VH-VL binders against o81304. Designs and how they scored, part 1

Scores and structures below are computed, not measured.

Target 1, 187 residues: o81304
Amino acid sequence: CSIFANPAQRAKRKLLELISEEDRGLRTQKDPKKRDEIVNAIESMTVIGRSSITTDDSLSATWRLLWTTEKEQLFIIEKAGLFGTTAGDVLQVIDVNKRILNNVITFPPDGVFFVRSDIDIASPQRVNFRFNSAVLRGKNWELPLPPFGKGWFENVYMDGEIRVAKDIRGDYLIVDRAPYNWTESFV
Positions, changes and structure headers below are counted from each chain's first letter, unless a header gives other numbers; Kabat numbers aren't used for antibody chains.
F, E and O are the ipSAE of ESMFold2-Fast, ESMFold2 and OpenDDE, as the mean of both directions, binder to target and target to binder. V2 is 0.75 times the mean of E and O plus 0.25 times the DockQ between their complexes.
[cut] stands for letters that were removed.

## First folded at step 2 (VH-VL)

Design a3
Fold by OpenDDE, look of step 4:
Structure a3 (fold): chain C 187 residues (1-187), chain A 121 residues (1-121), chain B 107 residues (1-107)
Amino acid sequence: as target 1 above (187 residues)
Amino acid sequence: QVQLQESGPGLVKPSQTLSLTCTVSGYSISSGYYWHWIRQHPGKGLEWIGSIYHSGSTDYNPSLKSLVTISADTSKNQFSLKLSSVTAADTAVYYCAREYYGSGSYLFDYWGQGTTVTVSS
Amino acid sequence: DIQMTQSPSSVSASVGDRVTITCKASQGISDYLAWYQQKPGKAPEPLIYAASSLQSGVPSRFSGSGSGTDFTLTISSLQPEDFATYYCQQYDSYPYTFGQGTKLEIK
């Protein structure tokens, strides 16, 4: 007998439950047990999404960070206060047709750190990316930063609500479709 | 505190479309969770109609799927229900509700007060 | 669809009584079951989630048990404010379904 009538639905909901109070992954950094539990849930989602295409046009969206293990992002979020600001939404903006990916950390109301990338669809689930530029902006200033590297991520699960990804560094990303479209602003 | 409030016409003629809106306060629907419509025919139990995520992703009761449309307006912090081709069987109190998940919790933790919709010629 | 069958449909009891309501699922739903209380003219309010976890603010006289297909809501000592209709609900899968309700009336 199956435990769940809808394993996919339950797995997703379980994942969302697990990450709901983890402050985008900040709390999980100090809780290996919880991290492992979330990772296990992600693996379940991986199985569920194994045969799905997650690199088609439906990937194009403004994705909002729900949870990640990526230390760089988490560091920025955590330490924003040291610079007299607070991190807002963390976004990953993808345009499959234009082959663009932008990673964005907002610092409301005017601050933003974003990294521009080009992407290539490597497989039904894998996206290769190359960083082109990075910029830190305030209300009326801009600081360009050197770009750094390339890599890939695999969307192991994606639906009309969320996307679960694994990257080349072994980090995990869980995002949902943001309720708005982020676009680069100019100073 | 989180509050939900249903609004819309209390009277709908047969074959017309029932339209309701749920206004949420104290919590942004854009922040997460799932938002549901549930109805209760007079003197009867509860029937789940459907749900929506802020992305616009929806799930519907198969028994009503062909007639139901749920949408969300994140800018207004509202989500809506449209039920087409209504009959007397659609007379009910309609509730909107939030489905919470977290800390082991899965449940409709906040409900609107409900709005009565009567289908009558 | 998963059918939820409550029993009894109605029960008469007195203040101080121990009351038990059962809910049976047509298939295994693990512990993905919630209980709600509904008073006349009001929306349902959550009592129990995960079959046995008490919702915050709910009196400890309420308890839930069960897993799989058979579930029970128990009120250890009925209070005047407990007279209402109670519903179980599965959230194992869509469509979510409710029991038909149990009306708890004053004897």
Scores: ipSAE 0.387, ipTM 0.808, lowest interface PAE 1.3, mean pLDDT 93
Fold by ESMFold2, look of step 4:
Structure a3 (fold): chain C 187 residues (1-187), chain A 121 residues (1-121), chain B 107 residues (1-107)
Amino acid sequence: as target 1 above (187 residues)
Amino acid sequence: QVQLQESGPGLVKPSQTLSLTCTVSGYSISSGYYWHWIRQHPGKGLEWIGSIYHSGSTDYNPSLKSLVTISADTSKNQFSLKLSSVTAADTAVYYCAREYYGSGSYLFDYWGQGTTVTVSS
Amino acid sequence: DIQMTQSPSSVSASVGDRVTITCKASQGISDYLAWYQQKPGKAPEPLIYAASSLQSGVPSRFSGSGSGTDFTLTISSLQPEDFATYYCQQYDSYPYTFGQGTKLEIK
């Protein structure tokens, strides 16, 4: 709440405040005015992060969803009750050196929807991806699913705490670094 | 590689205006980041003077606000400092610096080598 | 303005010693605290950001800790290249402010 905060800190604080009560984007879907406010705040972050390198080694992390406009992911989160649970952490697990990105939606205690993809660094801020497999997994079972598509996303802002991205469809993603590293379980 | 280079007179008389220029190479100042002036007084610490964003928006240390102007010339890839009504207390090494927000780097990731300015009668 | 007070103003130490430098902010700054090393005739060089994160290329003998108002830089085993002046800096709000510096000298 300090008026003396530097412009980058003010923009970051404003964005995080705007998304904090949006249920990872579920509330935003029904509030076009709030969506526009958040998108405008993202544009401020884009300007701040312009020409920064956001595809270096520090992109390799377990990233945890704070907010998104991506409708397929939000549908899965919203309808988790049909799976007998609620959606837990929603993750992007990235390893730049191994050229992999895994999208993960957790359904505690044992469920996971997991999409594997290959990635390629296209520019200082852009990552190309191609989905290669998907799995829906429960306690004692798993079901391979056909993956679809390819695309790109740009990390328009990244620091030691958060990452803001925009993708080929015009969807947005805001994530923070999870306090843990997620890995596929072997059983 | 991004490089910053300060230039300007090393000697300035009291009551005159100090004028310094930072020339940036390896990066366009119109592309982003905040560009700063910081000075270091003899036997004392560092003092932040102010910043300019590529849009021309500025922020100044309140202690210097009526005396300082920071501007940019994007066609020359330069930003400049003017400090009016200088006194001997303005004798310092003046640095320009880039403010970067990204992984593996922190707030001031590139500094110029510094230029010594002496204010003497 | 947020005042940054470093202690001590200077310290005399031998190679292999553990050295601790403290920095106190006049009001809370969360973890928006950086540490710099400056050698004579050179610009400051970053060591630590976010109070405890090592800047790329900085040796692991450097560490930082603290949040709020009280911060510490520690050099676990002093080496000859570590004799320099050290500054803390807050970047929570403008104006950015620096501690007065701690000169680390060989004993």
Scores: ipSAE 0.006, ipTM 0.522, lowest interface PAE 10.6, mean pLDDT 85

## First folded at step 4 (VH-VL)

Design b1
Fold by ESMFold2, look of step 4:
Structure b1 (fold): chain C 187 residues (1-187), chain A 121 residues (1-121), chain B 107 residues (1-107)
Amino acid sequence: as target 1 above (187 residues)
Amino acid sequence: QVQLQESGPGLVKPSQTLSLTCTVSGYSISSGYYWHWIRQHPGKGLEWIGSIYHSGSTYYNPSLKSLVTISADTSKNQFSLKLSSVTAADTAVYYCAREYYGSGSYLFDYWGQGTTVTVSS
Amino acid sequence: DIQMTQSPSSVSASVGDRVTITCKASQGISDYLAWYQQKPGKAPEPLIYAASSLQSGVPSRFSGSGSGTDFTLTISSLQPEDFATYYCQQYDSYPYTFGQGTKLEIK
């Protein structure tokens, strides 16, 4: 039996296992050893994904958060309990052809915080973005909020199931393809 | 479309070396993936023999120990199996296959048609 | 080595029947489990990967379930082309191993 037989599968499996019980990163914030393990696993994925093209039409999807170090998203997710709910899916909705990116944090049954952004492809792995607006929306109300998230991100690995990215601040994001398409409509 | 085809002798005598070649068309083996040999014994199940990446990295079933050699010739888009010191237990249909692991598929997506090898004196 | 045990060894069934085949791994393999269909004189063909995901072009009457050590292949309404031998295979680690096969025969 050899555990080295599928280096790409092994690296991906290790990464996904490491993040599986981290509550999208909330637990990782409290565990520096775990963070180091996950970052090391991300570096392995970076080697596998080196020189790949990750900014073509295959980037267009509703991406669902598996794990992040981004403090702004984690703060919002963590504090959902103070508002009598929990954060649902956290999404990046990307359409490369329309040059848009929406960052979304859902709060079931009908709450949402989202940031609308424009994007430009800077390289085979890098996307530049600038947000346009941010809102917090409930069943029958909406509140404009200060935006967050500027600069760029690089996809260091992407396949048909997951995407691993880092941004200009050194934060990491691991997402999978959601089985649905998100829109900003309410009902 | 990707196609794999095994070639080699159908009859081999005990203690000799079995040599098989898989010719790949419609995809370059130097573009990635693992390329495998798998055999199916008469009236029995499938047995994984081993794999190779175009760089020469090989992995073998421990049950075959150091009797197996898998190699590739990327200029001919071929990979080959050598099994030394064969016995009647090596009688099987031998398949070559590609292991695909992108876009959620982590399985053998293309197989050759198989070649029957009989080991008999 | 991870041993894969299929049950039953054979099934006799009629067109339209629902058939269930099980596969047990000797240790946890998460969902790194594939199912293959093999017709007489032909190579195996992929059917399901990741325990439950249908390979491209596979009819929706096929479904897979399970994780860890216990896995199931289900054919919801047999068609004439489904009479074949079915194998499970783990791809968690080398050596890759296959179940013993389940022959699905017409009654």
Scores: ipSAE 0.000, ipTM 0.426, lowest interface PAE 21.2, mean pLDDT 83
Fold by OpenDDE, fold request of step 17:
Structure b1 (fold): chain C 187 residues (1-187), chain A 121 residues (1-121), chain B 107 residues (1-107)
Amino acid sequence: as target 1 above (187 residues)
Amino acid sequence: QVQLQESGPGLVKPSQTLSLTCTVSGYSISSGYYWHWIRQHPGKGLEWIGSIYHSGSTYYNPSLKSLVTISADTSKNQFSLKLSSVTAADTAVYYCAREYYGSGSYLFDYWGQGTTVTVSS
Amino acid sequence: DIQMTQSPSSVSASVGDRVTITCKASQGISDYLAWYQQKPGKAPEPLIYAASSLQSGVPSRFSGSGSGTDFTLTISSLQPEDFATYYCQQYDSYPYTFGQGTKLEIK
């Protein structure tokens, strides 16, 4: 049970309003003005969440993409049709206790691209991550991809509904808690 | 076309628990927005009861908080209201509604038709 | 809680009249205000959001204005189907609260 209070409610509601029709960030790529508005709203949320801990057990969840500036994710979502499929939910599955993070792009009904990572809690808001492996999977096939990279993201705001994050590349991520739990399956 | 429909018993005895369900069609409650319960006592104005997000987060009117429970079943595309220890003051038309946000909008854009609940011995 | 006070509680008017309904918030709510129309035996229907934005499908004779604490709903030329009860609602903070309503009746 929660009750919003100003100015937190105003800032959060403004952010949700701004991103609601941006198709996870695809539309924003073509609208610099809208991008600036959203970024400003994110900064407001950053101030609100400045002293909060966003790396505790409440971070463990299946997070669903609402909006991002990450070009790689947006590219996959936008171009999925070229490969005869459609992107479904884009997820970030975090288990703080197990120190794992999986980035997932679904292609219903059977397709999925996921990247496995290990994480370390660097501060009350920062998470370091290292990619271990990546897999593209269809109904009856699996294609492993080479592991790549490491980095960090900071959860500048998090509550029972959404999480707002900034990463090492200067990208933004807004996710909400998915109404289901995603788990990796094996072929 | 988005539609909301309230269902539940129209008669509840005092001190019992009022239970209502809102069935949503044409839109998945798992997709977003907030889902609300609002009531209207006969001849009176509108009173906000509470809301739920698909994450399970709930918000309640403080005047009713200790007596109200809102839950969601995403598999059935439903959300429910439970109001415990009812009295005659809880006699009202109960509405479920969707709170839309986007394009500068925040408003209850879709409502159920309402269901009348009478508290009587 | 934020109290919303509408004025008047009731108003009698004729078809073609210009009608103005006001809503006052007990504290500043910026433009986080919506207006609804309710007809007897029916659920409320949205008219205005963000104090001055017209909901899709609502006739242009309806308009909203105001910011902060004082808001106004205006019907420029009253039509027969406009006789109903109108409510303002703030969504600045929980709990959401409504005005007590304004019943618009035929003179």
Scores: ipSAE 0.905, ipTM 0.950, lowest interface PAE 0.5, mean pLDDT 95
Fold by ESMFold2, fold request of step 17:
Structure b1 (fold): chain C 187 residues (1-187), chain A 121 residues (1-121), chain B 107 residues (1-107)
Amino acid sequence: as target 1 above (187 residues)
Amino acid sequence: QVQLQESGPGLVKPSQTLSLTCTVSGYSISSGYYWHWIRQHPGKGLEWIGSIYHSGSTYYNPSLKSLVTISADTSKNQFSLKLSSVTAADTAVYYCAREYYGSGSYLFDYWGQGTTVTVSS
Amino acid sequence: DIQMTQSPSSVSASVGDRVTITCKASQGISDYLAWYQQKPGKAPEPLIYAASSLQSGVPSRFSGSGSGTDFTLTISSLQPEDFATYYCQQYDSYPYTFGQGTKLEIK
């Protein structure tokens, strides 16, 4: 019953402490020293997670952003105020059996920007993806956007609560399991 | 450049409290994972005493739990051990050690030099 | 508590010999096992972590293997500085526990 007994939980405690005041990464963008501390802690999670398969069905979930270095996503979050709103939860919705991944930025109460992707399991920890469509949606309108892009990400650590990933561009992602399931009909 | 150094009395009388302090240099204890006390009995092996996270959370060997207190002072970069009601069985070399998880450096990667504590009348 | 049983308790060997030391855990600990070297009057020094990974600065003649309950430390060609006592340690769960030690002596 000890939540701090094993190496994974001890290293996880440090990582979550490091990111807790970083505003999902917005503060980290302005602090290279803090970024280096967090990246070093992520590399420790890689060693701890090296024996695990992170691409099985347990990857299927609504994942909620805790921290990222991805500049485009952080720009959208930072600039949400230009439209009189604040970015809500930022999600990565994965269904391994259906081979889909949706990247989602919510703008409560009714706004959403999301990108649909196909995925393919490349290895025990690596997932390939290809964007196939993107949508900016409000309460009673929808604007399709041209999709483009492909890449991969590698889940270097995953447990019942969090997932830590890095991608082809050298960006990092830390997410937890949302307490809800997101669908295109759910905003 | 991380260095750990134990300090405290080498002789303690039975039933008294053993107090030791570990001073850490070259590294902030608030930047680390966990900080540990470990002892080695004469002619016997190594025994883990307990650990502390810099925020104050402590974990003790169940065999010593009611007798042990570990504390940290992040402003002095120190952590300390108190062991109450000592007996001759507590005679040992006491080490402090760093728990770390990094590429090429893993638990316990730095130890103090050790301090011998003898419990006798 | 996870009991760590280390064998043999002592080994006599010559420079250049290959030595194998075993460590058994009373329950599964995955790969959360470390090996330490201790010379008289000194603190233990780390050798191996995660059962098989070399600590930084440790010579490649040291290697580790195992997972679950059975673990092995191997020194492929002994050097004069390798004569010491070796300990295994599990870090899967508190309380952390150590093997009894293996003293490696010069023949």
Scores: ipSAE 0.085, ipTM 0.685, lowest interface PAE 6.1, mean pLDDT 87
Fold by OpenDDE, fold request of step 17:
Structure b1 (fold): chain C 187 residues (1-187), chain A 121 residues (1-121), chain B 107 residues (1-107)
Amino acid sequence: as target 1 above (187 residues)
Amino acid sequence: QVQLQESGPGLVKPSQTLSLTCTVSGYSISSGYYWHWIRQHPGKGLEWIGSIYHSGSTYYNPSLKSLVTISADTSKNQFSLKLSSVTAADTAVYYCAREYYGSGSYLFDYWGQGTTVTVSS
Amino acid sequence: DIQMTQSPSSVSASVGDRVTITCKASQGISDYLAWYQQKPGKAPEPLIYAASSLQSGVPSRFSGSGSGTDFTLTISSLQPEDFATYYCQQYDSYPYTFGQGTKLEIK
């Protein structure tokens, strides 16, 4: 069991409260003021987690998107309806030991878009990644997509529930530990 | 509509383990928020026992001398309480509750009806 | 632990009265305070969150104020259905703690 320190608990609760109704960041795209509030809350979390290691084995998990400013992901989520589907959970699956990272957008029940990446631990908080492949998959079909680039993200805060990250493009990612483990399926 | 319902034995002998389950309907516990156990001794106030997040992260009241374990089964949309080595002091109405957050809110917005647990020989 | 002390422990009032209940925290908890109403044989129901924000569906005769260590719940004009026990609760830090309660009775 764990007990929140007062400052950490306050900051975390404030962040969760702010992002809880923002539809993973879709609503925030149209609300700069709210975005700024969330960013400020992220900065508070950054200070709290400044001396922590956030790239150890505890980083290995299926992380579920709570909120992000990443435009590509938000675009896919928002426009899924144009293709006759709805975005489900958006995941970032990390395995530190295997040095892999998969970015996943599910389209229940059988659809999935995912990008495979290799990762390197660059520092106690920074993870470098390189995209290897991408695929859009349905129930009985698969469409390979071209991979694109490399980058890094820094986990500025992480605990048993959530992870807050900043990336090379200046985007923010807030995820929680999903109640399930996602693994790549094959047709 | 969100509903919580406590279930479990209403009578427990001293030194045994109290086990309760909270079944949630109308909302998936895997979707978010924190899920709590709170008890109320007869004629007394409210005592917070502990909470759980769907990740499995738990928080417990340090003042409890008995061992508390809270767990969650997301597949059944349930979370449970185990209190070991119970005494008469553990006789109470036990509530499960959801702690909502959003729109500036932090509060227990939905409660179970409560279940009475009596510790007696 | 943060101790929450309510006053009074009990109060007798009549319909139409203005009733004030206070809650004092042993240390500063900012506005991380909620108020609940509990009727006999029932679970508590939320009234106020963030010290002064009214929960949806709660009558406007209920109001909360305060910050830091001193908080107040006010019922501007008591109605028959308001006779119950009221609790304050801090959620500034674990463990969560409640006031001992204030029983509002009919005079």
Scores: ipSAE 0.905, ipTM 0.950, lowest interface PAE 0.5, mean pLDDT 95

Design b1
Fold by OpenDDE, look of step 4:
Structure b1 (fold): chain C 187 residues (1-187), chain A 121 residues (1-121), chain B 107 residues (1-107)
Amino acid sequence: as target 1 above (187 residues)
Amino acid sequence: QVQLQESGPGLVKPSQTLSLTCTVSGYSISSGYYWHWIRQHPGKGLEWIGSIYHSGSTYYNPSLKSLVTISADTSKNQFSLKLSSVTAADTAVYYCAREYYGSGSYLFDYWGQGTTVTVSS
Amino acid sequence: DIQMTQSPSSVSASVGDRVTITCKASQGISDYLAWYQQKPGKAPEPLIYAASSLQSGVPSRFSGSGSGTDFTLTISSLQPEDFATYYCQQYDSYPYTFGQGTKLEIK
């Protein structure tokens, strides 16, 4: 049996459909009904993925933001224009073997905000993380920012395409596997 | 506008491998949705072959006797179909299509014009 | 696999006629059904999604109904450009499957 059985496929398709036009969660901030629908769909995915392991090597990837309720990320995306830039891909780069996680907000072509973290696998679905450093980088400049704590997220569903996660703050994250591998560049 | 275009040899010998490429324009396959191959034997209905997501995840029709391989080249905004050990039964018009999802919609919203592949000695 | 059975396989009608095409799924597929129109030498074009939702740009004379296993495509008043082959397609589960098609011909 595949996880893409009828119930799983239905739930996944529904989730993708719901988030497809929400601009990574920006639009949902102003639409509580839509948010509720998406959350319900996430809960359905949670049930489907309950017995799955989502913290193995398959978690290692460059994950690209499809939808989130995380306010800090959404704020950065939304307000990028105030600083004469536009947010590109928002990424979460995980390497399970190296026990690292980088949260990345790109500002094409040269700008990037990223936070470096260490991770520990806490359970088959939970990942603990600790922020180590944060950097805002332009084409030929870099601004280090203070790190800001630790937490955890649970991958409640993951397959060859997407990952659905809940975090310690009660936020939701839906990402897909990016078509490229993001690596930190140095100025 | 989104456009899909199939390309490849129109004639394949039996037992050889059929290879087709779908070139997408007006939309990046890396942005999302699923990308499909569908074929239509002369005078017959439509048969779903398989699909691919930009991550490389694939789905295939298990009823196909020929080995099916679908791949994607995101750098070229293309995805491809390979059918091995073809027979006359694989003679068909082959379509690539995008499966759209959004606003309650699930459907093949954009199709290529189709390319005819004839399996013959 | 889910089998989709269309009826009739062919139908002859005149301009202005009301035409009904049915599609039956071998198992419940909720409303995960689409309808396509295909003209000779052309690729299929979407008409209906979610069993009853009209695709953008499709004339209102087209309508879809049904849920579960029984579905219907209706053309309220047939126009000359509507003569084509129509297919239903389920997207409930892989493999996706199509009906065998209904050829709508001029009477």
Scores: ipSAE 0.889, ipTM 0.945, lowest interface PAE 0.5, mean pLDDT 95
Fold by ESMFold2, fold request of step 17:
Structure b1 (fold): chain C 187 residues (1-187), chain A 121 residues (1-121), chain B 107 residues (1-107)
Amino acid sequence: as target 1 above (187 residues)
Amino acid sequence: QVQLQESGPGLVKPSQTLSLTCTVSGYSISSGYYWHWIRQHPGKGLEWIGSIYHSGSTYYNPSLKSLVTISADTSKNQFSLKLSSVTAADTAVYYCAREYYGSGSYLFDYWGQGTTVTVSS
Amino acid sequence: DIQMTQSPSSVSASVGDRVTITCKASQGISDYLAWYQQKPGKAPEPLIYAASSLQSGVPSRFSGSGSGTDFTLTISSLQPEDFATYYCQQYDSYPYTFGQGTKLEIK
């Protein structure tokens, strides 16, 4: 019966429902009440996920963006039209064993912006990262960019389907496991 | 060589708004890094006020959040601090600073010379 | 907020002395700790990042150590130009916080 449903499953369903029509966070930027509701739901997931290890091999995946508060990503997504394109899937590509993270914004059909990072596992839920380089690539061209950065994120909840994270700046990220693998030489 | 310089009034009356500007030379503030305001109270320690990321995102000390605004004017390569409803507790030397985030380091590598702001009436 | 507590508040020392300054965080900050030197009338200058890594151009007589909550700055043989105030700063999480400072003065 529904009154005996798994509390974790109820909390997960509520979170996913709250973010489902938020345009990956663009609509949330205009709605502080909605943001508060989503943050409260994230704190519920944090409680459920405490003591779990979220930095083992299961973190290695192509993760695609469902929702974020990170303003720089949201700006790029919103303003893709200034560059004659639209933002497709937004990804985090993680390989724990190789200690890599690629943050990826796709611009179909042929465009991509991605940032290469090194990572290390700091604790059962915390990952440190250091940005190495960035690339903006089009159909027949590529432009290297020199971004730098260091920080951390904590995966406060992770299961086989979704990952919920908070970073050093207090930004939130909700992603799901993509049904494909992205690589730098994707064709 | 990256150089930061604060400017603004040295004397502000209680309940008024403190406004300071940091002019950056030798680097474009829209190209990278975090740009910060930090203050140092008379004979006391340093307090972080907030930052603006090169993309325009802002982050504030929660103790000042409703009173502080940090903004950028990329055409003039400047970023600014506004602190509303000031009191004598806001008397300090105000610094602007750049946070370096290259591989293996997080620190304030360039600071302005500082500007003294006194709040009194 | 993470409170940073420095000890001692001041040190009187002679040229050539070894000086140690400690900094304690109210919760674990891994190695996200920086040290700064501030001379009178000037802005702070970076010395050390990541608890133990020397900033470019900093003399080798400066060293840092520690992780978690307990950190030290050591000057192995004090020089005349080292008389200043020293601050630790955590950058594990916002708001960034500083120790109250340690004034190093000539004896």
Scores: ipSAE 0.008, ipTM 0.522, lowest interface PAE 11.5, mean pLDDT 85

